# Ledger of designs, part 25: miniprotein binders against q93zb6

Target 1, 365 residues: q93zb6
Amino acid sequence: SSSSSDPLLVKAAKGQAISRPPAWMMRQAGRYMAVYQKLAKKHPSFRERSENTDLIVEISLQPWQAFRPDGVIIFSDILTPLPAFGVPFDIEEVKGPVIQSPIRTEEDMKRLHPIDFEKLQFVGDSLKILRREVGEHAAVLGFVGAPWTIATYIVEGGTTRTYTVIKNMCHTAPDVLRALLSHLTKAITEYVVYQVEHGAHCIQIFDSWGGQLTPEMWERWSKPYIEEIIHAVKKRCPDTPIVFYINGNGGLLERMKGTGADVIGLDWTVDMADGRRRLGSEVSVQGNVDPAYLFSPLPALTEEIERVVKCAGPKGHILNLGHGVLVGTPEEAVAHFFETARNLDYQTLFQNHVPAEKAEPELVV
Short names: E, the ipSAE of ESMFold2; O, the ipSAE of OpenDDE; V2, 0.75 times the mean of E and O plus 0.25 times the DockQ between their complexes.

## First folded at step 14 (miniprotein)

Design n2 (at its last look DockQ between E and O 0.68; V2 from the best seeds 0.00; counts 0 for: pae E 2.0 > 1.5)
Fold by ESMFold2, look of step 14:
Structure n2 (fold): chain B 365 residues (1-365), chain A 81 residues (1-81)
Amino acid sequence: as target 1 above (365 residues)
Amino acid sequence: SPEEIKKLIEEAKRLLEEARKRAYQGDYEKALELVEKAIERAEKALEEAEEAGDRELILDALFLIWFAELLQEEIEKKLKE
């Protein structure tokens, strides 16, 4: 059981009774903030911003200083660990990540090696600093990409909408793909533990490209590796909750629960009440305000936040967007989101629950 | 006592998980029966927790009542279809 000194977000993730939902936002540090844009002009290389300890800490704390979220996520990338196990990458201005030497064959697999944390000291150092800076007032969050998502980048050589190379490998070279996924599972497991040991309170797993698979293919090529990560992490880090999120996850919710994650993140296309019913009472949820609501008048945003919270129930909910903060989002709306969350009280929202006298259920025969 | 309230909460939780499974299988009559039993236990737990002023047990009971009503509404809708 967690102690009374755990951050609110950790308590919510563990399903403990708390007075209000904690809140944080995916991509809460980023280009929607003027302070980030100014820093990014001075340091235009994304690799520098995400791999220099001082810059990581400054960027990660920008939303903390402005909004006081209940979670502070390290500024990083799901591809950040790749060079540490033998997969260097570049960042191009318009294409984003590029992997010039993809791994597609048994011969290519020889370039992989066990993860080398000497190449990732900036992550550990940054997490320690973030933990000290926020103290007991917020949870520090680390994150990883799931093996399927990481393999997609490594096999395709970058981002793509078709995924034809990795999907063909499922049929033409399944043993090579399984070996790649198994290597990634080991590397990602160690990287999760590394982040926890250096200060993370909670870890989010992103399977960003898992939603591009049919449910049957996801069960075969993604879920088992995520289960292995979660199982290993729970044994080695029993106090650390794991949040699991997939873009476009409406058809996968029950299967995502089967991974053993403590918290299932819902995207905005899932009705929160429906998601809760489908997932059951034993797992916590995260989400799922549509990011587009941050462009609405502030009273409408308040009403939507309260609607989502009421639909999620008075326990086991981490308030978040259903996707990352959009570029162009007004900073005032983000501030309002966090202020609204801090001022909620579950008992007030639910205190007058009195079962109405209900008619007996009608059986349709 | 707090132990009696927690027992009611745990019983309600078990009943709701079984009700959800039965509803998924299409066994809506059994699912509704289980939800009604869970509501009885969770409402009793809430009443006793409110009398004791135990905020954590109040919130635990409120959650289960809320979840039970969420399931009940869907089950009743399915039975009418």
Scores: ipSAE 0.559, ipTM 0.868, lowest interface PAE 2.0, mean pLDDT 90
Fold by OpenDDE base, look of step 14:
Structure n2 (fold): chain B 365 residues (1-365), chain A 81 residues (1-81)
Amino acid sequence: as target 1 above (365 residues)
Amino acid sequence: SPEEIKKLIEEAKRLLEEARKRAYQGDYEKALELVEKAIERAEKALEEAEEAGDRELILDALFLIWFAELLQEEIEKKLKE
């Protein structure tokens, strides 16, 4: 009875039979849209746009109004919860996120406190409004950063290309880093539950920097904390699908399956059929069109969408890009992507998988 | 009956999971035998689901056939290496 009312995206995530893949895009609200650019000129601060309920809702609904995706992700940042557990940050136009006081010592750890949801009401209120505005026509998506990814920003003091400070802490201050990761795991678990309780149908976990680890270091320093989050969330919110995404995950797929996520997000550097073989039939997949194809002629984009859908199989696929929409992407190409997805039918696409007729041996009389 | 079709689907799923386990163990010949049996069960489930007009069971059977073929290609590749 309860399964009939789930959004198409939730059904796909749970591996239920549906007529077509649901579609959404990472960064589907963003600078490529003229309406977003106009709003961002009026409200130039990213923190202002991402921490005000009215602006969050307006921005999150821009792609809903334009394209009718099957998923509406809240406009936010993975760093948004940092001030709510004792880590202030700024966003500089050139440098991106800046954490003025990195956490690298046991003394620095004393600044951390339990997550304070009074400081995150704009997220909860926005999710409630989004759930009302999309109704049964789309899934509302929440998201978080994985503990390792968040810890990377906190330890490095912002964006890094080398990850040298946090990777060094794995050897020089492992107990401090484990304490930080454990604190983040608790805070992120509660924040995921908070998002679900306020109307998220599905949660995506971004381990954006996890792909920069060796597989061994990822299994040691990222995976256990993600498993803890997923286990705790599944116990509290059993009906909420969890999408787990790492950019550059081709070497980690089998390890990612071990986390208990319902959906593994693939980047475009992974072959979708290879991803399906490696993950197996019981795990759903998300992705994985290269964002660069949105700059291609529309017929080439259609062909690539159909290729990816056929490689994912007729069940347990969420159509997406392998990463976020690029700046300068034509809005027409994004519209065409969602229109193409809406016009797909699995029964039509997979009807020609007639088993190879066993050629009856002609009895040479 | 829908119950018989579901039974065929569940048998095909079990065979595919056993096939994957055997392939992971390097027993590719046994894995291939199990995949072929899974395809046979899933094809029969598809035929019966199409006759019944049950779209959900059709899609479940189509997915199992597609996944079985995908696994078969990998196993056959490993048997040639």
Scores: ipSAE 0.726, ipTM 0.899, lowest interface PAE 0.6, mean pLDDT 94
ESMFold2 (binder alone), look of step 14: mean pLDDT 88; pTM 0.862

Design n3 (at its last look DockQ between E and O 0.74; V2 from the best seeds 0.00; counts 0 for: pae E 2.3 > 1.5)
Fold by ESMFold2, look of step 14:
Structure n3 (fold): chain B 365 residues (1-365), chain A 81 residues (1-81)
Amino acid sequence: as target 1 above (365 residues)
Amino acid sequence: SPEEIKKLIEEAKRLLEEARKRAYQGDYEKALELVEKAIERAEKALEEAEEAGDWELILDALFLIWFAELLQEEIEKKLKE
């Protein structure tokens, strides 16, 4: 009853009636924007850009200033909290993230400690500033990586195409892997609560590598830990919706619903109408315009946005891409996407419905 | 009253979830029966919400009608096979 002042995105996530879908884009701040490219040239270190409060705020607000999305996600990385619980990392120009001291054995586990928020003050400070800057006009979003995804980086020591070490651990050292996942679950839970307490309206969980597990392995090694995070966060932060997204999630949708997330993010592998049918009427969805459509003529982009919205229904939908914004995307297309979303009206789109019960009898003139 | 409209909406939701379960089990004729009953509830809720001028309840009812028809199309396709 007191939620009428919530941002539109929060209302959609909670399944409340609203007049249009809110919209935001994964990677809406980034390399496709000229203003970001100029800032990144001045500050070439990703660690500096993602760990300096002033830079985080500036970058996060670039799409807000240009496009007025309904959500403003903090500029950060899923690895950002790692040093705060005992896992230092570097970002190398060619290799990307590097974890110099991987955790693979029970002895390695001794390096872990409870999350230390003194090392993450830039996150909390940035969220407070973003909340103040956007006011009631947009939701501020925080995010985390899921325990399986974080564990792949910690165990492998960086990015890999094969995941050989963690795959072997599933069979050769399952107790160590479960202990690591449990520690990460606790740390990530506290980090979600921290982001909420410092201004986030909504939290997205990314299980970037979960879609590469078979469904049975995902149920064993990822889902239980995500369930625990969501359960704990809903208890401690009952007003904060959780969005759950997996890249390549077409075979997992019903299982993702079982985590208790408020919103299931759909990627490009799922037809939106099929996803809605599979997920049911009580869960909200996010997505899932193919980012390649941002290269289309603007009328074709409008048609695709409207198609996705009609397929998602007049409730419980956060309009987004199915993946992050691609490098080289025209800024005009991004502006058009948000303008199209702002001008939609659910009653106009759906009011032409002929009730099925009344339509069954054919009326003869 | 808004509370009576909300009761119709909740009943339609319950019927649709049961219809989904029955369709998953292959009980397509029972699933169709449940969908049709849910549509009747949601359409009555829509009419009463329109009389009340309550746009939030109008959208709630429209969503349930839309979702019910999404299910109905799939169930009827299965029954024709």
Scores: ipSAE 0.515, ipTM 0.857, lowest interface PAE 2.3, mean pLDDT 90
Fold by OpenDDE base, look of step 14:
Structure n3 (fold): chain B 365 residues (1-365), chain A 81 residues (1-81)
Amino acid sequence: as target 1 above (365 residues)
Amino acid sequence: SPEEIKKLIEEAKRLLEEARKRAYQGDYEKALELVEKAIERAEKALEEAEEAGDWELILDALFLIWFAELLQEEIEKKLKE
C-alpha cells in the first residue's frame, strides 16, 4: 500500500501510528551554521542564495548533512514568488525586504498578473534535486506565505511593526484589499501545487503576520483566503499534508482548525497539552520548543524536548521549535535536538500511562 | 482479532468526539460519562493489542487513553468551577 513508503513526517502529519515524533526546525538552514556563514560570505546577496538552484540545494542540504532531520525544507523566502506575479522587491541588509512600489489602489492592482512559473524554475528544479538527495529518509518541505502576510509586505512596502496601512485599508479601501487577497490566493494556490508537483512531500503555510490581527479581523481578512488555498490544494493534491503556522497563535487555535489544515503549528507561548485539548484528536500538531532552549545546558534541552513530546501525545506530532532557530545558536545543541528526537520511543514514553491495575480486593477467606 | 480491536478503537474515538461536543455545550456530567466509557474501550483495545503484539494498534489505543485523560482533566476542572 502507498502509505508504507511515506516519510515519517508525512505519516505523523496524517496521524498514522509511528514509533517516534519526526523532527525538523524552522530556519534549520541559516546563519547559526558555520557552513552557511562561509557560503553567505562567498555569495553575499540573499536573492542570489535563494534564487539559484545550486545554492538553494547546497544550503537546504547543510542541515541534512549535519543533523539528518526528518524534514528538509527548501531554502527560500515567502516573498520569492512576488516577481513572478508582478511585484518586484529588494532585500536590504538593514531594512530587510523593500517593495518600492506598494499596491494600495485599484490602479496599482493593474501591475499584477498570473503567476509565471518560468521565473520560478529554480524552485522547481531545487525541489526535484532535494527529493532525489534525501530519498526515503526525509520529507521535502515546501512553503508559502499566507495571502494576508504577503499582502502586508506589498501594501506596507516591506516589513512593518504597526501594520497601520493594511489595517487601515480594511476600512478605507476594502474592495482593493479583497481584490489583492483574492489575486494572491490564486497565485499561492498554483505555487503550492507547483511545489508539490516538483517533489514537496508537505507544504507549510506561514501566516506570520496573522497573529497581529484581532481574532475577528483574522477571521474576516486572513482565514477565508487560507481556507480557499487549503481546499483547492487538497482537491488537486489529496495526499499532501498541509501545515498551517501563525506566530503568536494562542488566541486563534480553534479558528485555525477550521481551515482544513492537517497540522497546526504551535509557537512556544502555547502549552502543548492545552493546544491538543483545544484542537482535538483529529488534527496533528507541530512544535513547540522555545528556540531559547537551544542555548540551555543539554540536559535541560533533553528534558524540555521530552516534556513537549509527552504533552503532544503518542500520535500526530511533528517535533519542532515554536519559531525559527536563533542567530548564535550552538550547532551542537541542534545536533543534540535531532539525536534526542531519533532516540525517542512512544511505547517507552507512554508505558506509565496505563491506568494502575485496580488491585483486586484480596478475598480474605 | 485485529478487526475487534479496531472496532473498540473506533468506538472509543466516537465516544471522545461526543464527549468533546457535550463539554462544549456545557454538559460536563454527560461529557465525563462518555470519556469514562471511551477510556474503558481504549483500555480494552490496548490489552487486546498487547496480547496480539500489534504495535500500531497499541499506539492507537495509547493515544486514545492519553487524549481521554487529557479531556477528563479539563472536564473535571470545569465541574469544580
Scores: ipSAE 0.702, ipTM 0.888, lowest interface PAE 0.8, mean pLDDT 94
ESMFold2 (binder alone), look of step 14: mean pLDDT 88; pTM 0.858

Design n4 (at its last look DockQ between E and O 0.58; V2 from the best seeds 0.68)
Fold by OpenDDE base, look of step 14:
Structure n4 (fold): chain B 365 residues (1-365), chain A 81 residues (1-81)
Amino acid sequence: as target 1 above (365 residues)
Amino acid sequence: SPEEIKKLIEEAKRLLEEARKRAYQGDYEKALELVEKAIERAEKALEEAEEAGDPELIIDALFLIWFAELLQEEIEKKLKE
């Protein structure tokens, strides 16, 4: 039963009829906002900001207070659960994530344990508070990294540009890598369920590094574990929509549909209408305005939002960027994006699509 | 009636799904015929939904028309190749 009380974003994700696309942005809380910069100067550690309940809630609500998005995503990181299943990490200012002890052998796998939610209480408490603060006016969004994406950090020891160690393990240590991916699949499944039980209306899965695989390698090493997560979550949380996102996914759309996700997230390099044809009418889409358009004149931003919305069709669309908000983005442009989204009406946008009468060629007699 | 409008919507959905299967098989002529029938059903559903003043059924019908036209353009492109 579609509860009449579902947030607009949840209705869109489920492919229900609504008057306009719901809108949110990846990285809508972040360094482009003056309020975030001021808070980050007081609390300079990223882990301090992302692992403290009060700071998580304050940061997550900064876009809510400023822009009233239809989605409020928790301020966190895809690596946040790593210490809770036996993988410590640090965040260095220059290098980003650093895992000092990569997992590459069967002996290294002995350090992994089941996910300990006592170490993740700040996530659960934050989601409960966010659900209370936004009420029925927005969806609270949880998120996780896909097993392949998380495994890439764990195996490489941090951020990589070549993925040479993990791609080599597919051939040199396939059993170790399958064991790691299977462990991560279980931990991430439980972490998704935990986020839903604590107040997430919708979950986004980020396979950020899955787009760096060949389609065949992605189907072998990423897709099965994502399908397992989605299947297990759908069984336990049948009313929770799942958004699946890969950056650079234009070659993977048909394969992504096979995962059982309710929503496929598109980046800006995918034509929205092509994405709709390829995915079909029964899968919702998210995206896909280029984040660079937020630096354009506001009229050009309006035209691009309207173009993307018209290319997505009058149902099953979550308006977003194709990737996260860029550093230096004007807050006024973000405000205008959400204002534009709130002022859209599908009946007005799509009533005027009377097929252009094929002008019968006047037979010049 | 809302029940009759819903039947038209479900008929249009079935026709579009069959059209997509036929297009994938390379039977573009049959796919086009099925899309045209789906548009006819969805347009009738829209008219009846507007007369009924049901905003959800209006959106459902508009979406089917839009998706059918999107599929039609692709099929027509394939018939010209």
Scores: ipSAE 0.772, ipTM 0.917, lowest interface PAE 0.5, mean pLDDT 94
Fold by ESMFold2, look of step 14:
Structure n4 (fold): chain B 365 residues (1-365), chain A 81 residues (1-81)
Amino acid sequence: as target 1 above (365 residues)
Amino acid sequence: SPEEIKKLIEEAKRLLEEARKRAYQGDYEKALELVEKAIERAEKALEEAEEAGDPELIIDALFLIWFAELLQEEIEKKLKE
């Protein structure tokens, strides 16, 4: 169910008929924008930029002011809630995220506590402001990391490409890992509800590292916790659609649908038509223009946007990149992407096709 | 009427879900029959939605025609194997 007052993006997420796909971009606020670079020089700490209400709001609205996307995502990080339940972290220039005290044992688990929203007021305050600033012209998006993905950071102590500590823990200390994942599931569920209560129209769950698991391991160590989050959120926030995205998700699409998410985000390596066929007509999709196309000549970018939209069909599609905006992306290409999306019309794109020879009138009647 | 058009749309949707299930089971000939019936209903729904001037029902019908053709292409490839 939905209301006629929902933003276009919410309608698309719910599979409602609309005249064009809404569009937004993962990482649409960030280092590719000159205005962001100037702000980041004045405020070089990422933690300050992502934890100060005024800076969050300014940064989140930069792409809104420049491009008028159909979605405005809060400037934040999947790690932002960690200190609120007992896991401090730093951001280092070269290493990226660092968790100085990883959780790997029962003793380490004692540092965890229930999520404390007093430490996250800047998120709620920012979402309320964004909701008021965009009004009815765009959806406000919140987001979280999935329990497996968050656990990789907490167990590994930072970014890794091998995942050897957490994967070994699956065998050597499975009860500790299950307890960690269960704690994260509860904290993340409450954090989703918190974002919705403070203004988010739609929530994206990132299982960024879920694609590093075999499908069987993903079913064991990630999916059940995501299912629990989605089930709880749908009960408590029935009007809020959930987008679910995994980096490298071609082997998982049907399993991702099984979580109950409203929208499956496709990365750029998945053929959109194939993804739609595999997922069926009852779930919406997001994506999946290759972010490298933003470096192409503008006519080639237009053609690729139109190709993706035609492959996704005239309903249940949130136009996006298949990955976040890349550093160095020309701002004019981003503007062109959003202008192209605003000027699309589903009836024009889909009513003018010539029926296949197999669909001739005698076969249709 | 809008209710008659919505009935055609829901029937086409039901047929496509059955076609997908039959195709997963390897029953491609039955799946193709169901897709063809769904196309007939969705195209009739489109025609009536255009006469009614209802843009939402036009989009609903276009989606089902598009999805049916997407399935049809795959089923026909499987039948040639």
Scores: ipSAE 0.697, ipTM 0.911, lowest interface PAE 1.3, mean pLDDT 91
ESMFold2 (binder alone), look of step 14: mean pLDDT 88; pTM 0.852
ESMFold2, look of step 15: ipSAE 0.689; ipTM 0.907
ESMFold2 (binder alone), look of step 15: mean pLDDT 88; pTM 0.854
OpenDDE base, look of step 15: ipSAE 0.735; ipTM 0.901

Design n5 (at its last look DockQ between E and O 0.89; V2 from the best seeds 0.00; counts 0 for: pae E 2.1 > 1.5)
Fold by ESMFold2, look of step 14:
Structure n5 (fold): chain B 365 residues (1-365), chain A 81 residues (1-81)
Amino acid sequence: as target 1 above (365 residues)
Amino acid sequence: SPEEIKKLIEEAKRLLEEARKRAYQGDYEKALELVEKAIERAEKALEEAEEAGDPELILDAYFLIWFAELLQEEIEKKLKE
């Protein structure tokens, strides 16, 4: 169902014949780049940088200009849509995200309303511009947080090390929590479709806090809502692959496959060969070079990239880190990562059993 | 025909999934037997796909051989334990 003009990343997600894995990096635009640091000095508010169309586009394109990744993810935050359905938030220098009016009771739930895309025009406008700027040379990626992760922020009032309020709520007010998760599922579904309609080729779902749940709790409180999102999105956007990533996902891989995602993102805790065996032959994978390798000598980085790609097999792999780029990462190492990926050739790696893909250099860069 | 090649591919997939299940249950000798049958189907599919010149079917068959060998290595490791 994909066209021959689809970006390399979309083809990989669908398990189609390609000559090399596409590559992009979680947090590829950010504080490790000198150009980002200079822009952030001029525009110190994260809310401004992530909510102003011109700034979003400039920041999103910084890694494109420097490294030519196969994917360009919109500069945004999983919390960005919250004000659009009734949950204002702030960013504080020390605390990070703060939700001043948490939702913990039935009365609190009355503040929620259907998602209002008038408040998110900067997302749609930015995606359209990114799609035009990269053309067919890269996929444009959008993203969302999963309902459990978003609910955790909303219930806790910010980031947490303990998760005690939402975990207690599972026992003391389960009907309120289910209602919150259901409202979020609906809002997030519409937000995924909105991003696709405005230019995203592919959507990544992050369940950042899902890795902190026991498998039984994850099956009860997170998975059903993710399944519902994926099911609805696949019906409305059948050509759009969905990548699903959880930080710390080694104990959840088989259960993550059950969500129906097209691609499972692996973090660094999973050996790629083991992940492939556990996920079976029908699911694509993303990942999973440990970002610490970006601090290693370049030949060691090359060896690890090649090892990961060989372990992932001759199709259905999106090369990425196992988590986001670390602050302090040398830009030279990031450039080397993308240059190494660009120069891989499946026919060489797998003894020429992989059919050659017809491509022009501009189409795959 | 393409339909016959796809049937071989689907049978190889079913055999590999059953092999994974049997290995999880500790039935490694049966799991190895199933993997070997899957390789036979996938190798036949690859031969026919190469004759047809269909690059997607060639890749699909080759991927299943690759995946079957990945499983086989793990099963053989478990048999030595």
Scores: ipSAE 0.541, ipTM 0.858, lowest interface PAE 2.1, mean pLDDT 90
Fold by OpenDDE base, look of step 14:
Structure n5 (fold): chain B 365 residues (1-365), chain A 81 residues (1-81)
Amino acid sequence: as target 1 above (365 residues)
Amino acid sequence: SPEEIKKLIEEAKRLLEEARKRAYQGDYEKALELVEKAIERAEKALEEAEEAGDPELILDAYFLIWFAELLQEEIEKKLKE
């Protein structure tokens, strides 16, 4: 039974008949919004903002209130679960995330423990509240970092530009790195299931640093652990779509298809039509407007949205940016993006016989 | 019947996946032949789905035609290079 009650974003991810692509943006809650800047001045700690239920909900709902996206992603960080499995971290204003005690040896691995959800209640409670607040009008999105991406932070001790320590461990300490990645795979699998059980309609996996590997190294050190997560989640949560995203993924698309993800997220450096041809007809796509177009004249933004939607085809597309909203983006351009997305019709865009979904009467509120 | 339409859709999908593999191998002539067969199956599925009034089957068939044309354009471009 196609549950008529699935959010538009979930229908799109499953390749079901819908009248338009659903839209959301990576970093749709963030520093470009005046309301976020005001809240961030009142609560200056990123950890405070991302680990308090009321603040998480308030921040996550800021774009919901302003723009009515078809997806409401929880305000969190991919590093948020680290303390719950034995890796403390801080966020410094200049350096970003700092892990004071990197894990690089078998002895360091003894600090890791199974994920403790008592330390993550603010995530579960926030997802429940978000699910209630958006009702059937949007999908609630959860997210996680991929094992390789999380391992990069843990091994490097924070943000890196060279990835030299973790890439070296692939050769000098491969068993330690495999043990770390396997531990993270288990913890992240349970954390994905936890997010779904607390109200996430859809999960995005971010392999943010996977695009910095050679394709061979990615297939060896990232892909198997992502496949394990997706397989385990699909077995436990069969109705939950999984979006898999890598920034700089143009060389990895065919390999990403092999993970079992329902949706592959594209960055703006991939042509959407090329992405469709390379991924095939059975995988949905997300993206991929360049975040820089939000600084362009609104007519140019409209034209680019329409181009991307036409290149993605009449089903299995989630409209997004190719990466997160940039700092300094005009709020008016974000509003226009979502308004443009709501006014799209596949019957108008594709002059050939796209069946009219019987428009359930949009409750004109 | 809905089962016959679904069978045509699944045949079109298989043909397109084989076409994509052949194109990747540089066998563009065979890839084009397979795409043309996939379009024929998807067009027949679309006609039967429209007659049946099944919006999901109509969309599935239409999307396969659209995807086949998208693949065809790339193959034809490669045959001219």
Scores: ipSAE 0.712, ipTM 0.901, lowest interface PAE 0.7, mean pLDDT 94
ESMFold2 (binder alone), look of step 14: mean pLDDT 88; pTM 0.853

